# Ledger of designs, part 4: VH-VL binders against IMP cyclohydrolase (purO)

Target 1, 198 residues: IMP cyclohydrolase (purO), of Methanopyrus kandleri (q8tz52)
Amino acid sequence: MYVGRFLLAGKLEDGTPIAVYGVCSRSFSDRRIEVREGAAFVVPEDPSYITENPYVTYTCARIVDEFLVLTNGAQTDPIADKLESGVPPREALVSVTFAMDYEHDEYNTPRISLITDGETFWLGRVAPEEVYFRVMKPKDGEGYLLSVYGEYAEVPSKPNMTLDREDPLECDPVPSFEHYVCSVIARHDGGRWSLEAR

## First folded at step 1 (VH-VL)

Design fs1L5 (framework fv_fasinumab)
Fold by ESMFold2-Fast, scan of step 1:
Structure fs1L5 (fold): chain C 198 residues (1-198), chain A 120 residues (1-120), chain B 107 residues (1-107)
Amino acid sequence: as target 1 above (198 residues)
Amino acid sequence: QVQLVQSGAEVKKPGASVKVSCKVSGYTLTELSIHWVRQAPGKGLEWMGGFDPRDGKTIYAQKFQGRVTMTEDTSTDTAYMELTSLRSEDTAVYYCARGGKLYPYYFDYWGQGTLVTVSS
Amino acid sequence: DIQMTQSPSSLSASAGDRVTITCRASQGIRNDLGWYQQKPGKAPKRLIYAASSLQSGVPSRFSGSGSGTEFTLTISSLQPEDLASYYCLQHNSYPYTFGQGTKVEIK
C-alpha cells in the first residue's frame, strides 16, 4: 500500500521506546536522511539538485532535552524551538502544526507531527477535512502508526500495530509499504534519544 | 552573478519610520530567504530577523518584535525591512543577507548596507 | 539564546604569521557555524560555512575547524589584505547570534 510519509511510535517488547519517521514517494525517490548531533534532515541524494530545489530539504527530527520531535515538514524546527523555550509538548505540537496548516500544494498534503519523552507520545495530523491531536502512553510491544495517505491516515485512538521485532521497519504493516525511500529510527536507550538513518 | 542591492542612506527624526529595500538578482526570492542584520557605529553584527522558506514564516529577534516588519515582493524580487518608532540607538548600517536554515546558503551573499541615521 | 564568545577581541600580527581565532557557543550547535570577514567600510563576506567548508573564491590560507561548542578560524599565512574584523555566526537555532568580533591588524 502507498502511505506517503509516516510516523511510527511506541515501545518494543523489551520496553525500549522508539519512533520512526519514514518517506515513501512515487515521484521523488532520490532522497536520503542525514543525521547530525540531535537532528535529522531529509536531503536530495544529488547535491546539484539541492542547489536547484532548496525547498525540498527539511528537518524531520530534532532532540531537545528529553524530547524527540518527528514531523513530515517545516514544522519540526518551530516545534523544537518552542520545547527548547519551555513550552509544554501539547501546546508546542498543537499550536505550530495547526497554525502552519496542511500544505497548500496541488495535493493539499497533510502535516503529521510527533513529540515524545519516551513514555508519553503526542501525535497530531492537520488535513483539509480534519484536525486531530492525541496523547498516548504505549505499553511494551504497542505501536501507533500514522501516515499521510492510505488506511493509516487518521490518528489512532488505540495501538494499531505490534512492535514484535527488534527492527521496527520489519514490523507489520511497514514491509508492505510501496515506494519506500528512506527513514530515521529513534531509540531511547541509555537515558537519551539516538537517531539512525535508514 | 548573485547581487543584493539596497536602497540609499536615510536620515530620520525620532519617532519616524524607515523602510529599507533589498533588490535581488541572479536568483529569485521564491528560491531563498532574506534576513536582516544591523551594525551600530563601531559595534558588532546583530541579527534582526528574516523569512525562512522551510517554515513559511517571518521570524524576528525578540528585541525588535512589535517594531519591525519584513516583507517580500516576489514580482519585483525586492525584500523590505520597515522599522517604526525610531530612536537614536537605531542609528546603524542595515544589511540584507541571503539564507536561512538551508545548507549551504547561510548568509553567503550580502547587500552593500544602508546607513540609517536617527537625529533630532 | 545561544551566546557566541570570540577570543581574542583584537590582535596584531606580522605578514606571514599564523593567526587563530576561537569561537565558543554556550550550547551545542553541531556544525551550524559560519565565519565572516568584514573589511573597514564594507559589508561582511562569508569565508567558511558548516564550520569547516571553504567558501568558493576564498584563499586556501583560511580554514575552519570544530564542532559542537568550540570552533576555530585559522589564517595560515597572514596577508596585508586580511586586515578586517572576523565574526562567527551560529545558525543552529533562532535567534541567530553573532560573536562579538575579532579585529585583526598587521604590524
Scores: ipSAE 0.000, ipTM 0.429, lowest interface PAE 15.2, mean pLDDT 85

Design fs1P6 (framework fv_fasinumab)
Fold by ESMFold2-Fast, scan of step 1:
Structure fs1P6 (fold): chain C 198 residues (1-198), chain A 123 residues (1-123), chain B 107 residues (1-107)
Amino acid sequence: as target 1 above (198 residues)
Amino acid sequence: QVQLVQSGAEVKKPGASVKVSCKVSGYTLTELSIHWVRQAPGKGLEWMGGFDPRDGKTIYAQKFQGRVTMTEDTSTDTAYMELTSLRSEDTAVYYCARTYYYGSGSYEPFDYWGQGTLVTVSS
Amino acid sequence: DIQMTQSPSSLSASAGDRVTITCRASQGIRNDLGWYQQKPGKAPKRLIYAASSLQSGVPSRFSGSGSGTEFTLTISSLQPEDLASYYCLQHNSYPYTFGQGTKVEIK
């Protein structure tokens, strides 16, 4: 199945909070995720392309205090900045994601956003037909999957996947995603978030 | 290194069809989106549509819907634009141009263009 | 459809002059705007993308500015090889729409 960009959030069976931002593209494998000091960026794979065609790269992950922010676009930094200023997660996510609205591009691409402190997960989606926001508290082994396109394009009201593997990318249905390109995996271990590019 | 090479000039009668090709080198069609733009003699540029290889969908300007078809052959790295039911006002230079895609929020169109194909519609 | 209006439709200037071309969108398009140069008998060439970013290989005398609905292309010191038609393009939404063009002639 083709999902485009996706967010995965929940707790592994051992209770470890985890979140993933992933990129799937039917024909382009020319981008990667770069992790630097509490942030992750989607960038072109070819360094010369960055120099000659510095098209918009975007921050897909930020760590601010106890919070992790994952999104599919330009809303990551404004959300993180609000959290850094002491704005509560609901207000930070809703005010930025809703005000920025869906991308007015060829596909009217939905914005998907996640904030988590490891116990509570705030998920939002803005698309031409809908605006959804939910607060979730997963139990051990429970996952929530939200994608831009396809079967998982609705903010879930209950867990819609099981995190029964140590590697969240190996938990169903993720291995069935077509045209996977790259991801950032966030783990909350020892009282802090860490980011790993894949 | 990117080069777009189009097929040669064509002369067609009203009511005929024309199929223009655009061969891409330096990159593969699976890495690019090709759009088509035309220019009537002495007139400005007019966007016709383009192919998005990400979902295999083509998008056409409403003016051309029903008589334009844009396709790609990835095995030969060649894009095609076929226009049917030709009229004299379709006389124009037809260009292919590439759009580079970094993600759904990052399309930057037309950094490289083909040389153009003159299509003349006359009886 | 988003309409793009360019001004002026034509201009004539001397080498070394500063030239300004404006482009107005009928609705907000953020920075989803490019500028294209077309020399006589040639295919168009992109000069500016994302409203203000200079395309690699384009001389620094070209610059773009603006966001939302008002955009400007500036040539700080016009050269003979700049004789061309200039077009803006919005790609904020389909259908993509070009401005009508500005013909730049050199005295």
Scores: ipSAE 0.000, ipTM 0.477, lowest interface PAE 12.1, mean pLDDT 85

Design fs2E7 (framework fv_fasinumab)
Fold by ESMFold2-Fast, scan of step 1:
Structure fs2E7 (fold): chain C 198 residues (1-198), chain A 123 residues (1-123), chain B 107 residues (1-107)
Amino acid sequence: as target 1 above (198 residues)
Amino acid sequence: QVQLVQSGAEVKKPGASVKVSCKVSGYTLTSYSIHWVRQAPGKGLEWMGGFNPYDGKTIYAQKFQGRVTMTEDTSTDTAYMELTSLRSEDTAVYYCARIEYKTYGDYRYFDYWGQGTLVTVSS
Amino acid sequence: DIQMTQSPSSLSASAGDRVTITCRASQGIRNYLGWYQQKPGKAPKRLIYAASSLQSGVPSRFSGSGSGTEFTLTISSLQPEDLASYYCLQYNSYPWTFGQGTKVEIK
């Protein structure tokens, strides 16, 4: 199934909080994720090229204090900056994602955003037909999956996947996603967030 | 607050190597990238290289490829630029400068600069 | 490599004059351009980023404009303390390249 971009969030069976931002694309497969201390970026494979188009290249992950921010676009940095300034997670997520609105491109691409402190997860989606934000607290093994397109393109009211494997990319339904390009996996081990590019 | 302090002036003979240091304070070295820019006497600014935000690796201008190495020591918050096989044309003030990575459309290129290190190459 | 050409290479003007410095890229660089001021014996200081965004603490008489391949730095009312060399920098593609500089002198 084709999902576009996706967010996966929850707790592994052993209680480890995790979150994933992933990219699936029919049109732009020559991209990767680059991780720096406290941040991750979706970038072209060719390092000599920079694009201003935030649909293609952007910051997808930021770590600010206890908080992890994952999004599918230019909203990542403004959300992280508000958290850094002491704005509460719900206000940071809702105000920025809503004000930036969905992408007014040929596809009217929805914005999807996630904040988590490892216990509480704030998830949102802004699309032409719908604006939806939810706060959730997963139990061990519970996952929440939100995608831009397809069967998971609604903010879930209950856990909609099981995190029954150490590698969240191997948890159903992720292996069934078509045109997978790259992802960043965040784990909250030893009291801090860490990022891994895939 | 934020400060980049470079090592002192150097005088070298042609064929020698020089290693310039840039000690940062007021922030964590690994959260920002350090790049190097040089300026020959009476000439303009020339970018040499630094951290590549696309692949997390160091990238060098072609002119210096094979002669320059840029490294960081996180334990001492110090960045280094080593230039080998020195020529008289390498006589210049060498600057370290900081880049903050927030977004691909809003990179704050060279927001803070070191004071410069004069390297003189003569025989 | 993207070549950055500045004009003029030097200029001399009186206090209060409007001064313009142009920077031209050999390829499109969008708005990934900054302007730097270097006073004699000092390290460069950033004046403008993203072609038109003024750095906090920089006097409002400085402004930047342009996109794509042609960019302008304007000083609306030149002051004696503006005696300096000015450089544009493109950061659209590696290697990042500076213009050759414009030396501004006060008459």
Scores: ipSAE 0.007, ipTM 0.474, lowest interface PAE 9.2, mean pLDDT 85

Design fs2G7 (framework fv_fasinumab)
Fold by ESMFold2-Fast, scan of step 1:
Structure fs2G7 (fold): chain C 198 residues (1-198), chain A 124 residues (1-124), chain B 107 residues (1-107)
Amino acid sequence: as target 1 above (198 residues)
Amino acid sequence: QVQLVQSGAEVKKPGASVKVSCKVSGYTLTSYSIHWVRQAPGKGLEWMGGFNPYDGKTIYAQKFQGRVTMTEDTSTDTAYMELTSLRSEDTAVYYCARGYSKFDYLPTNWFDPWGQGTLVTVSS
Amino acid sequence: DIQMTQSPSSLSASAGDRVTITCRASQGIRNYLGWYQQKPGKAPKRLIYAASSLQSGVPSRFSGSGSGTEFTLTISSLQPEDLASYYCLQYNSYPWTFGQGTKVEIK
């Protein structure tokens, strides 16, 4: 199934908080995730063909204190900046994602955004047909999956996947996603978030 | 419907400055870059530069560096291009065009749609 | 700067003819190339993006191909409404650069 971009969040069976931002694309398979310090970026795969176009590269992940922010676009940095300034997660997520609105491109691309401190997960989607934000507290093994397109293109009201494998990309239904390109996987080790590019 | 609507024609003397506006509708100005392209009478298209309103970062073609300034007013959803020290060879139709969105991984949505164009005539 | 060279600079063809326009980049640009149509007195309109992807609403007789340094725009069956200038644009590296244009006239 084709989902476009997706967010996956929850707790592994051993209680480890995790979150994933993933990219699936029919038209653009030459991108990768680059992790730097407390942030991750979508960048060109081959650095020898580097472009100077600022829209080809964007921040998809930020770590601010105890908080992890994952989004599918330019809302990542302003959300993270609000958290750094002491704005509560719900307000930071809702105000930025809603004000930036869905993308008025050919696809009316939804904005999807996630904040988590490892216990509480704030998830939102803004699209022409809906504006929906939810606060969730997953139990061990519970996952929440939200995509731009397809079967998971709605903020779930209950856990909609099981995190029954150590590698979240191997948990159903993720292996069924078509045109997978890259992802960033975030894990909380009990002290801090860490980011891993895939 | 997404539209870019530009200001009207201008006639300027050599040495003057011109400021062309581009009002966007049907989307938020900060979600896409705005680029400026000019076309001298009977000639081809020439890229001048592009403005990323979200970051305020602008890339100018070297030919125009030091003479061109591209700005944005988010309160009115309007982008501007100001060209100074005008010469007769600056006579052209100036277009704004929507650039790439940060929210779409496809490197495919450059220069669509375009404004209708603004004729700038530099004479006498 | 990356130089984009189009050929031919102009052509005249009959309705129903297959028309081919070539665009060459002075260095590799992968597939970061678009094709634009400009009718007399109007702003340009995008036909093709990512070298080969057809813009929504553009007739299927238009197609693009190529990668790296050599690109082609093909009109499989020329129509009277296709009278226009056609431009390629590379967006791989700043400054973005257009080809010089190809004027298509219909006999």
Scores: ipSAE 0.006, ipTM 0.474, lowest interface PAE 11.5, mean pLDDT 85

Design fs2L6 (framework fv_fasinumab)
Fold by ESMFold2-Fast, scan of step 1:
Structure fs2L6 (fold): chain C 198 residues (1-198), chain A 119 residues (1-119), chain B 107 residues (1-107)
Amino acid sequence: as target 1 above (198 residues)
Amino acid sequence: QVQLVQSGAEVKKPGASVKVSCKVSGYTLTSYSIHWVRQAPGKGLEWMGGFNPYDGKTIYAQKFQGRVTMTEDTSTDTAYMELTSLRSEDTAVYYCARYRGTSYYFDYWGQGTLVTVSS
Amino acid sequence: DIQMTQSPSSLSASAGDRVTITCRASQGIRNYLGWYQQKPGKAPKRLIYAASSLQSGVPSRFSGSGSGTEFTLTISSLQPEDLASYYCLQYNSYPWTFGQGTKVEIK
């Protein structure tokens, strides 16, 4: 199944908090994720094609104190900036994602955003057909999957996947996603978040 | 096949400018970026910057920012690197090299142009 | 800037010997590393790209390995024509940076 961009959040069976931002694309398959201290960026595989166009190059992950922010676009940095200035997670996520609205591109691409402190997860989606935000507290093994398109294009009201493998990308239904390009996996070790590009 | 051919050696006085050319053949110039690398006598390689014709952007190493300009002339399939306010420390062999992503990263180089800066 | 450090700075070996050159990045560069050979008076020639992919036309005695911060170039059976300086290059992040070079001499 084709999902576009996706967010995966929850706890592994051993209690480790995790979150994933992934990119699937029928176009722009020449993209990768680059991790630097406290942040991750979606960039062209060929760095000579890096542009100021936010559809091509954007921050997809930021770590601010205890908080991890993952999104599918230009809303990552404004959300992180609000958290850094002391704005509570719900207000930071909802106000920014809603104000930026879905992308008015050829596809009216929905914005999807996640904030988490490792225990509480705030998920949101803004699309032409809906605006939906939810606060969740997953138990061990429980996952929440949200995508731009397809079967998971609705903010889940309850866990919709099981995190029964150490590698979250191997947990169903992720292996079934078509046109996979790249992802960033975030893990919380009990002290801080860490990011890994895939 | 693919060839990058550079202009001949230059001798300049301090404060002058130099413009080195790199003519490509065996492919279309706009299909790849040209980057410039220099090597001072007896020293290692140093990346200077490069031009991407697709987005029109050029990236320069901070050390050369403000003194270097890299351009291309698609009508003659030629790339250029101009360095101004020359110092004796700029004495080096200057190379052009082509680039386009992982598989084509500096896969072909020009023969080099010796630029000597002396009073 | 990412600093690239090569070791050794020079080595001397006999024909048929196995030669290993290492390159260390000051931060993670994944597999965005190339190896270049420069013979005296000549322009550099690419041997390896993406840390381990052999450039077409390069003898199979050359191989590259590693990822992240630790990389190696191996010449399995040194030949007289391999006398040259060898450089690693990271192209993960601008500015692109070269190692200081390793001079290989044959006896």
Scores: ipSAE 0.000, ipTM 0.420, lowest interface PAE 14.4, mean pLDDT 86

Design fs2P13 (framework fv_fasinumab)
Fold by ESMFold2-Fast, scan of step 1:
Structure fs2P13 (fold): chain C 198 residues (1-198), chain A 124 residues (1-124), chain B 107 residues (1-107)
Amino acid sequence: as target 1 above (198 residues)
Amino acid sequence: QVQLVQSGAEVKKPGASVKVSCKVSGYTLTSYSIHWVRQAPGKGLEWMGGFNPYDGKTIYAQKFQGRVTMTEDTSTDTAYMELTSLRSEDTAVYYCARVSTPYEWLGKYYMDVWGQGTLVTVSS
Amino acid sequence: DIQMTQSPSSLSASAGDRVTITCRASQGIRNYLGWYQQKPGKAPKRLIYAASSLQSGVPSRFSGSGSGTEFTLTISSLQPEDLASYYCLQYNSYPWTFGQGTKVEIK
């Protein structure tokens, strides 16, 4: 199934908090995720293009103190800034994602955003038909999947996947996603978030 | 309240080194790229270098490559620009600047912010 | 390196006048151009980004236009507080490069 961009959040069976931001794209497959110093960026695969167009890409992940922020666009940095300024997670997530609204591009692309401190997960989606935010506290093995398009394009009211594998990308339904391009996997281990590009 | 506050004016002899600091407040230093720009007295603005977040490396203008080093200390939220082998032509006001990318400019909290400048005078 | 050339280097106009400053890039930079205002003794302040987008808090009398290699900053009705030097900056590719500046004085 084609989902576009997606967010996956929850706890592995051993209790490890995890979150994933993934990119699936029919039309733009020449991208990768680059991780550096507590942040991750969606960038063109060709490094020379990045150097010539430093403003064409976006931050998809930020770590601010105990918080991890994952989003599908320009809202990542504004959300992280509010957290850094002491704004509570729910307010930071809701105010920024709502104010920036869905992208008024050809497809009215929804914005999806996630904040987590490893125990509590704040997940939101803003689209023309829907503005929905939820606070969740997953148990071991419980996952929440939210996508831009398709079957998972609705903030889940209960866990909608099981994190029964150490690699969250191997947990159903992720392997069924069409046109997968890249992702960043965040794990909370040893009291801190770490980011891994895939 | 986002602010960039730079260290005070310095007078150096030719051949010396200078290290200008830029303390950020109102956001975490690592969240945004810091760029350094200088301006000689009565002259225009000259870009020296800055952090490219997309490849994780600092880029220097060729004119300064080999004698400029730009670093960051996250524990004190301070960026630094060190220029070595100073010449009289390096006399200038040095600015640090946080330059937001265009896609970050959708809200009032995401804007271009400059330090007040640090005058470095190189004279014998 | 991309060379940015501004015209004129200086101008003197009356309050209320329409002022136009041009900036030309030695190669195509798409819309990755900003305009900066620098008042005497102050740090530069961005007026325009992405060639034509007005920076929040900047008066609407300032506007930018152009794409590729030819760019224009327009002040529709010059005010005394607009006495400053104006710089274009290309951020299409490294190294970033500024124009040489245009000094605007009011008669």
Scores: ipSAE 0.005, ipTM 0.440, lowest interface PAE 12.4, mean pLDDT 84

Design fs2P7 (framework fv_fasinumab)
Fold by ESMFold2-Fast, scan of step 1:
Structure fs2P7 (fold): chain C 198 residues (1-198), chain A 122 residues (1-122), chain B 107 residues (1-107)
Amino acid sequence: as target 1 above (198 residues)
Amino acid sequence: QVQLVQSGAEVKKPGASVKVSCKVSGYTLTSYSIHWVRQAPGKGLEWMGGFNPYDGKTIYAQKFQGRVTMTEDTSTDTAYMELTSLRSEDTAVYYCAREGYDYVWGSYFDYWGQGTLVTVSS
Amino acid sequence: DIQMTQSPSSLSASAGDRVTITCRASQGIRNYLGWYQQKPGKAPKRLIYAASSLQSGVPSRFSGSGSGTEFTLTISSLQPEDLASYYCLQYNSYPWTFGQGTKVEIK
């Protein structure tokens, strides 16, 4: 199984809300994540590529007011802008993620999006054969996985995993030395979201 | 909704300077880069440069280097492009454009201002 | 600087026709090419990015193809509202450069 890009979201056993966005790479780490002032950006590992194409990056995380936004692409900033303007989470996620649709590229890459205030988690995915939206309220220790590639990519009505650690990263169910992951981990503590790149 | 609204038309004499504004609404100015593109009457589009609020970096086309300055004022949600030492060949419609981006697939202009006509004549 | 050459400079076609515009880069730009439509008196509008990715809200009759140095924009069934100038833009390297444009007129 190869999941490509993924979102993990829920609550640790102690009740701490957590969300993770990760990018899986094989053979070599071709990307990294940088955190700056309430936002996180996916950037090329090779700085010369950034120099040739300084705007070829995307925001994968934004914190706006009580909300955290995590996505796998260009929908992050439009979603965050709508939340900042007072648009409710459902409308912000649905009006951006589904209007932008999946990438009509060689791989028909799905878009995945998450908004959360630490108690409620709004999740969306759009792919060629499916569009779905779910609102989830995890209990302590419960979490959800949403990935762009994977056999069971649907967001279930029940949690699809137990979160028992603060960095629940898994690129492949069968670990391999050839797989690399870069991620941003968001934690809600002290009444606010914080971001950490790994 | 997202809008980019530019300042009105201007008439300048050769050697003067012009400063075109682009006021944004419906999003946070610092979330996206603003680029400037011009078009002389009856001619094609010409990229001039851009301003990235993420790191404050500017990049200008060599043709305009030394004559162009791109800035932003976050307090008024306004981007600016100033062109100095104007010549008759600078007569053009000047557009601001917001850069949408994707790490894998690259960049594109998703929203444009309506354009500002700058006429340089003696 | 990377030079973008479009052909033809102009074309005239009938509603329902298949229209093809080509864009050639003076050096390799991978798939970092977009296509823009400009109607008379209006600002440009995005159609395609990453050479072949259709922007949300753009009619499916528009498609892009190519990589490296040779790119094509196709309108499978030309409509009257497609009367416009079309521009390619490379964003592989600074300075970003536009093609000179192709004017599409409807007979």
Scores: ipSAE 0.000, ipTM 0.443, lowest interface PAE 14.0, mean pLDDT 80

Design iv1E10 (framework fv_ivicentamab_arm2)
Fold by ESMFold2-Fast, scan of step 1:
Formats: C-alpha cells, sequence, structure tokens
Structure iv1E10 (fold): chain C 198 residues (1-198), chain A 125 residues (1-125), chain B 110 residues (1-110)
C-alpha cells in the first residue's frame, strides 16, 4: 500500500514511548534523514544542493525540553518554537498546523503533525476534506498510525496498530508500505528523547 | 567535474537491437533522475524515457515495449536497451540528469542540467 | 500527455535586438517548464527552470515568464553567442505523464 509520509506514535510492550516519522515516495527516493543535536532534517543525498540552495531541506523532528515534535513539513520549526516559548502542546500544534493549512502544491498535500511528552500524544491532520486533532494516552503495546494517503489517512480515534516488536518499523502494517525511503525513530529512554535515522 | 559520456551507438539493420550506455562521474549518480532524449538529423528534441532515483520508469508512448531504461548505481551507469529498431529511430541519443528539491513539504523540479555529448544510432540496410 | 507548441519556428534578428519566443501547453502545467539552448553539433544547455528561474552562469539578458498554458522566453539584447535553437520542455510529470519538448525556435542572423 502506498501511504506517502506517515506518523507512528505509542508505547512498546515494555512501556517505552516511541514515535516515528517516515517517508514513502513513488518518485522522490533520493532523500535521507540527518540527525543533529535534538533535531532531524529531510535532506537530498547530494550535499551540493544544501550549500547553494535554500530549498533543499526541511526539519521533520525537534526535541524541546520534554517534548518531541514530528511533522511532514514546514510546521515543525514554528511548533517547536511555540513550545520553547512556553505555549502548551495542544495550542502549539493546532494553531500552527491549521494556520499553515494543507500545502497548496500540485497534490494538495495534507499536513500531519505530532507532539508528545512520552505519556500524552497530540496528533493532527489538515487536508482539503478535513481538519482533525486528537489527544491520546496510549497504553503499553498500543500504536497510532496516521498517513498522508491511503488506508491510514485519518486521525485514529483509538489505537489502530499493535507495537509488539522492539523495532516499530517491523510492526504491521509498516512492512507493507510501498516505496519506503527513510525515517526517524524517536525513543524515550526514561531520561530524554533520542533520535535515530533509518 | 560533472560529466556524462554516452557509448554504444552505431549502425544497425531494421529489426535489430542495440544497447546504449551512459557513464556518470563527478556527482552522486544514485540521487538523480536520469533521462534519455533523442534528436533525429535536422529535427527537434524528443524525450524517450526516465528512470527515477528509486528505480521506477516512464516511457514515451512510442517507446513502450521496444525500449527499456535501466541503471546500475554501483557502476554509475545508465542504460537504454533498444529492440525492434526502425529507420525512424535513427537519431543522436543523449543521456541527461534531472533533479528536484523538497523544501518545507513542497517539491521543486529542475530541468535537465547536465547532458552527455550524444551517441549516434543509425538504423539502415 | 501535454502537447507543446512553440512559435515562431524560425526568427531572424540582429545583435542588440529584443527577441521573444512563445511556448503554449495544451493543458496547464503550472510553472513546470524549462528552456534550453542548443548550438549546432552540441548538446542542449539548460537556461531556465520552473518557468522563470535562471540557471547559474546564464546571462541576465535571458528571462522566462508565464504560468499555466502560456510561456515566453525573452532575450533583452541579443548577443552573437545567442544565435542558436531554443526549446521549451514541460516536466509536470505526475506518474504516467510523459515529458515533452516544444518543436524549437531557430534564432538566426538577419
Amino acid sequence: as target 1 above (198 residues)
Amino acid sequence: EVQLVESGGGLVQPGGSLRLSCAASGFTFSSYYMNWVRQAPGKGLEWVSIIYSGGSTDYASWAKGRFTISRDNSKNTLYLQMNSLRAEDTAVYYCARQTYVEYKGSYYYYGMDVWGQGTLVTVSS
Amino acid sequence: AYDMTQSPSTLSASVGDRVTITCQASQSISSYLAWYQQKPGKAPKLLIHKASSLESGVPSRFKGSGSGTEFTLTISSLQPDDFATYYCQQYNSYSGYPLTFGGGTKVEIK
């Protein structure tokens, strides 16, 4: 199944909070994710475009204090900046994602956004057909999956996957995603969030 | 230096087959979309095929079923397998790279910024 | 499939002239149009991408404009090095839509 970009959030069976931002793309597979000092960036594989072109990267993950922010675009930095200035998570997520609206590009691409402190998960989607935000508190083993396209292209009202494996990318239905490119996996180790590029 | 060098062109009889190669150097070949574009003597440019960085392909309608584009990223080489050649396929064949950038969720396509010098394919008795 | 109609097919001009070449798409291609310059016996050279974005190293006398279905390439003060054939090319390539070139415009000495 083709899903485009996706967010996965929840707790592993052992209670470890996790979140994933993943990229699937039919045409645009020459990207990777770089992790630097509490942030992650979607970048082209050819680094020469980074030095000469301001249109070459976007931030997909930010860690601000206890909070992790994952999104599929330009809303990551404004959301993180609001959290850093003391704006509560729901207000930061909803105000930025809604104000930026879906991308008025060739595909009318939905914006998907996630904030979590490891116990509470705030998840949102803005698309031409809907504007939907939800607050969730997953139990051990419960996962929430939200994608840009396909079967998971609506904010779930209850867990819609089971996090029964240590590697969240091995949990169904993630292995069935077509045209997988890259992802960032975030884990809360009891002290802080950590980011891993895949 | 960024360079593309085509090879494999030559004289072929109608109904024959020919394989073109394009050797890339000076850039991360695997990150780019690669195109074949042809030009018949005294005529304009005609797009033949594209292979995306992920390996998916698209073809001009007249090329489907006869031509196959492929790439070997370990060798930095692009290929075009041409079967059932016709006199109308006589042309200089160019390989060309194409890229895009993604910024803040939006995709910005670039044109074909680097071209090889071309290789001549002549289909004649 | 997008048909690209380029006009004129040939134009004669003198050094210093303002030259305008037009490209028409059969359907909207937004701004996904490139312009190329080709000299006899040489490979094409990219001049402009995304309808109006000048490629690095291309002289500022070249200007692209337009969106949707009508596009123009303008050379504000023609130089001897500019006598060549020019091609437009659409790359509004949602999966399954081919890339297409215009028929070309030959800019020759008057």
Scores: ipSAE 0.000, ipTM 0.453, lowest interface PAE 14.1, mean pLDDT 84

